# Designs tried in a protein design chat: VH-VL binders against Isthmin-1 (ism1). Part 4

Target 1, 164 residues: Isthmin-1 (ism1), of Danio rerio (Zebrafish) (Brachydanio rerio) (q5ege1r286to449)
Amino acid sequence: LFGVDTDSCERWMNCKSEFLKKYMSKVATDLPSCPCFYPTEVAYSTADVHDANTKRNFRWKDASGPKEKLEIYKPTARYCIRSMLTLESTTLAAQHCCYDDSMKLITRGKGAGTPNLISTEFSADLHYKVDILPWIICKGDWSRYNHARPPNNGQKCAENPQDE

## First folded at step 4 (VH-VL; framework fv_tiragolumab)

Design s5 (from s2 with heavy chain F108M)
Fold by ESMFold2-Fast, scan of step 4:
Structure s5 (fold): chain C 164 residues (1-164), chain A 127 residues (1-127), chain B 113 residues (1-113)
Amino acid sequence: as target 1 above (164 residues)
Amino acid sequence: EVQLQQSGPGLVKPSQTLSLTCAISGDSVSSDSAAWNWIRQSPSRGLEWLGKTYYRSKWYNDYAVSVKGRITINPDTSKNQFSLQLNSVTPEDTAVFYCAREGYSYGMLDEYYFDYWGQGTLVTVSS
Amino acid sequence: DIVMTQSPDSLAVSLGERATINCKSSQSVLYSSDNKNYLAWYQQKPGQPPNLLIYWASTRESGVPDRFSGSGSGTDFTLTISSLQAEDVAVYYCQQYYSTPYTFGPGTKVEIK
């Protein structure tokens, strides 16, 4: 059904399953919004942060350590955080937010977006379909990969300028 | 499906350079979602990780301290393969060498498990 | 470096019986940010490369039979074969991928009694 000249990433974006479309739509309403500025309460792993859009509380973990290799995967990021699953979670997805040295949310380029939504400990199959397959098909093209993913809910935050 | 095919000499003299190549099919050596590793296995040391090469906007290499200074792992994008060069070998370097993929590693965490392995190459270091 | 140890060195189990292999790391391989244990189990048969069985301590690789299971967290891990089959005769290795250099256990040889 697709032409031989159609890019594989373009084909995947147009032909992803009805299940995956519904799942990603649900993720958009289940995940917390990324705060526009780095939340200081993340330093306290026992503290809950209220999300106004979902009307729910979420716990966040630091994702800024050496293991995260920010200079490779999130260039220009100084701080990153990842949301933790709650008892009310229905998607098994976790939000990922990265901030520059001014503590502002990164909304453009490689530093933006959530690359690992689903932990393999929770669902290896869902991790493959949601995180891995789009990356393979889009062959490491950050802009196209991020377009295929749920947004990190930074739409109400000021856009970062293009790095030119 | 991903396959790794190894080639290289099975006998190397002490003080010479050991050279092996791993040809990749079903994936690209320049894939941002993979890293390409060399591991050796000997009775005395067991399974020992030697190092890896990976592409993330530019090429990176990580090497085990035990072989650092003697080891080079290089990709060849035109042939879709990567190689191992180990200098100044001794009889203690005698081992079965494996190439292996760390696959589906994306978005900040490069430390992953090995999902595909080459067939292995026995290299004997002897005069 | 993180040192991996396994026990027992060798294990003889009758067909249909449970086999249990233990693996210990000198440091925790649990990463608090993603709550994952960076531990894998491999099976190796003579003349073959290691074959992935389990990753993230307890997630079974696709195509691996249900009789294989992994458990544990932090520093102490277990691979269980609930009902040993003839084709399960092999050496089993645990591996940490929490930090480089990646390190493997010395292996546990599983044989039919």
Scores: ipSAE 0.029, ipTM 0.650, lowest interface PAE 6.6, mean pLDDT 81

Design s6 (from s2 with heavy chain L109I)
Fold by ESMFold2-Fast, scan of step 4:
Structure s6 (fold): chain C 164 residues (1-164), chain A 127 residues (1-127), chain B 113 residues (1-113)
Amino acid sequence: as target 1 above (164 residues)
Amino acid sequence: EVQLQQSGPGLVKPSQTLSLTCAISGDSVSSDSAAWNWIRQSPSRGLEWLGKTYYRSKWYNDYAVSVKGRITINPDTSKNQFSLQLNSVTPEDTAVFYCAREGYSYGFIDEYYFDYWGQGTLVTVSS
Amino acid sequence: DIVMTQSPDSLAVSLGERATINCKSSQSVLYSSDNKNYLAWYQQKPGQPPNLLIYWASTRESGVPDRFSGSGSGTDFTLTISSLQAEDVAVYYCQQYYSTPYTFGPGTKVEIK
């Protein structure tokens, strides 16, 4: 039934907003900030990148390959990375960060990475239901999706332009 | 329960266009958790994937390089079906053609296995 | 393209005995982000379309008898039929769905000895 309703996006937003707000407050404090430029450490996937806000080290994996289908899910992004789960993780979430042709973090719009509330490392099925299916139901409406899941935990990169 | 029912001519002359349709029941051709594929089978090439169509906020198509430029796979949402058109056929295109569904339990990765197949259509390309 | 190979081309096995079919991919079909092997096995009987038996290398499709099992990871995969029955006479194909174009093995014909 949900899949035949043309108002499905609004139904999803309304029924899940309270759950998302409560969980997102934990996710925001558990996830690293996106590096402002694509980090070369991603090439190794085992090198630690220190995050000043959480005071923790994180490992990142490349999320730019053909399997990521950036042309569908992040159509203006050239490169993306995903943070890895660690023993210090207090949620099942992973940070997702996307970059333009100049290796600079995209902080808004349809190409910006958004937090994965459930990491694919934990469960690909649950990730789909919690992170991907809502985007699909909303027909790629990035403004609604990003409002519920702000890129870079709602934070600006220090090296980004001042313009909103 | 999903079913795929194929229809189309079994004989095509060289240089003409081969056209087949696959009617879907039990699912929607515009399902955002499915993709709709064409595969052919011949003694010389075995099982060969030709391409697919799928809806993810807009329609997408993927085609095998071996047929790219000759192939079109189109959805028809009003009839809940999808079609294959293969242009400029030669006797080497003689094969049994199958339509098949990729049905997702997760849509994060668009590559998936084929859980339902059409009955198959033998298409002979001969003068 | 990822090239799939199968061995043997054909095998004859007595009723009730084990049949083992091997499949090799030219590159790994294990995706590190979800830790899944993008490998499926299909059974095809004459005049019928292929029928899904196994997906994710080792998960049995609903309704498939438990005598069918899949194993392996990365580039080397095996389909095992623990106790061959008469209805298992068919051609078996492995398929990678790691990347497009999707590719199939050449098939292994299983016959009763």
Scores: ipSAE 0.095, ipTM 0.698, lowest interface PAE 6.0, mean pLDDT 85

Design s8 (from s2 with heavy chain L109F)
Fold by ESMFold2-Fast, scan of step 4:
Structure s8 (fold): chain C 164 residues (1-164), chain A 127 residues (1-127), chain B 113 residues (1-113)
Amino acid sequence: as target 1 above (164 residues)
Amino acid sequence: EVQLQQSGPGLVKPSQTLSLTCAISGDSVSSDSAAWNWIRQSPSRGLEWLGKTYYRSKWYNDYAVSVKGRITINPDTSKNQFSLQLNSVTPEDTAVFYCAREGYSYGFFDEYYFDYWGQGTLVTVSS
Amino acid sequence: DIVMTQSPDSLAVSLGERATINCKSSQSVLYSSDNKNYLAWYQQKPGQPPNLLIYWASTRESGVPDRFSGSGSGTDFTLTISSLQAEDVAVYYCQQYYSTPYTFGPGTKVEIK
């Protein structure tokens, strides 16, 4: 109906931008902020990490294993983590945070984590349709894909240079 | 409807390069939601995955350790096909070779099952 | 590498009877992030390529008869043919796609008794 007819990514962004902005505003109050440094508590699998912005404790899972394919999808990241759903969750979203070799949060570019709108713990099928398929439609162009999505830095962490 | 058509010689001499091509119809070799694989089958080794090529902002290849160093899998976007080159072949490389598609429709990003296969090519390595 | 094993090596079943094939992986192929088992089953007839029957351990491919079913989780999987028909004579392979290199079982040959 409007926008660039032949560009699939542009069509998707035009249709979804308003909805995604409103949903992400709600998600931002539900999700934990990314710790500025890789939390060693994640290695224990049962440790709670307190989030100052939401005043809640969250559990995190490692998202750095071979199946995550960080060399392809988060090329500057060495470590990533994903937040777990809780009984207090008001959305189905999960936070995603990625860190460099110095264990410092990556806030910009291809290595930066982007919140999952639908946690894989809730539904792998819905996660694929909502989070992964739009990235594929945008040809892996992170700047276009991330246009309607917030950054993962919520604790005033020092910013990284833009990944070119 | 996706279809894979294989071509290449059925006889290769020891120490030479085995070369096969898989032509794709009904999908694009540069599709962001597919990966293109080569698999071989022999009585001694059974079904053995050799490697794949796939496009995700740029081209990537994954190869099985058993053939790493003498295998190359290359896409050809202009002809919508991909090829296999296996160097320094020995009689132990005698097998039926298949190309196959990994098509991503649901589930976690990137690793999936083989939904379409080529017809197979018997390659005999002998003098 | 993940090693796949199958049992039995061969199976002779009368027409209309149930055939059961087992597959084991050397490590779990259940991925915690999506709660899916990265396991597929293929049927191969002489002179033909393998044909996909089951994916995600228990999901039947479109066009595959409902007498074929897959079950199991983690490391132990089963393919069941509830009522064997003549056209089901084939070799059946399990395959993990949890991690590269992708690996196949050695196959189970199903024959009419």
Scores: ipSAE 0.058, ipTM 0.679, lowest interface PAE 6.5, mean pLDDT 82

Design s9 (from s2 with heavy chain E111D)
Fold by ESMFold2-Fast, scan of step 4:
Structure s9 (fold): chain C 164 residues (1-164), chain A 127 residues (1-127), chain B 113 residues (1-113)
Amino acid sequence: as target 1 above (164 residues)
Amino acid sequence: EVQLQQSGPGLVKPSQTLSLTCAISGDSVSSDSAAWNWIRQSPSRGLEWLGKTYYRSKWYNDYAVSVKGRITINPDTSKNQFSLQLNSVTPEDTAVFYCAREGYSYGFLDDYYFDYWGQGTLVTVSS
Amino acid sequence: DIVMTQSPDSLAVSLGERATINCKSSQSVLYSSDNKNYLAWYQQKPGQPPNLLIYWASTRESGVPDRFSGSGSGTDFTLTISSLQAEDVAVYYCQQYYSTPYTFGPGTKVEIK
């Protein structure tokens, strides 16, 4: 459980699950893309944000608070937001978007937001088991998920500079 | 320890619906680290996987093409069991039916081996 | 669908001797990304359900005697019983869990000579 369990990490990283393929397909059609810049409307709790890919309006909530522990789970992120579940939702997933000090979407690396396959609004316990525990086992390597899906659910945003 | 206990009729008439249940102890039918399968065994077909049900944020089912359209596998969370309904049975459906657990999944790893099996139920389809 | 075949159909082996059972899949069950073979072996005795012996082609299930071993990769797999005991009289099945529908071999019956 503590540190890297190399066998469990390899199994998770190289998953060929039939469920993951089916679920990711549904998540892609159910979740909004992250706005390329931090939507100030969210900071003021005022507006629905239109998503061109799904052709739906979504409400977003702040995910930058102390309980999110961004310094541990999303290093370099200054702001994060999470999409809200709606009556139109066909999955229990939530989009998670993280932004740098310039309010620009972080598109790669450990600071980038990763969709919650299980929204914390539905179940914090199941979210931990499905989304967080695999991250811990593999020391925060989300690259498998990012390789499987186009960045930001297909919406093109300028990429962050490389580490070097 | 996980145990699976089957119940259901031993004799079913042709054209009727076969119904079997599998009661689970030592695990939850809603476990996100398991999938619950039905398999049958006959001299003509050997061991044949029929389908499965599993909980990953919501309930899902997968069915073998050979029975798709006449099979339903349903969980019952209140009784911690899952059932098989097979419609329009024929003598060719005569088999020993087993329920089986497909264990260890993080909600995205479902291709796994069968670690626990029910005792089996012989179902004869005849008039 | 992935078709599984086994050879021989039946095998008669003297007590204490080696038994070898072969299994072939119609397509590779080796997933290149995790380098694992999605192949299991089950033992079935009369009147009982199948019992898991081996998974990931070569990993022995807890409680299974060490005389049972699995080997092979890709499309060709072998189950070996190094020294047959009387309680090993059973039908042995290979099974792929690479993709649904999951499929089983037709079985190999192991009997005492």
Scores: ipSAE 0.011, ipTM 0.570, lowest interface PAE 9.1, mean pLDDT 81

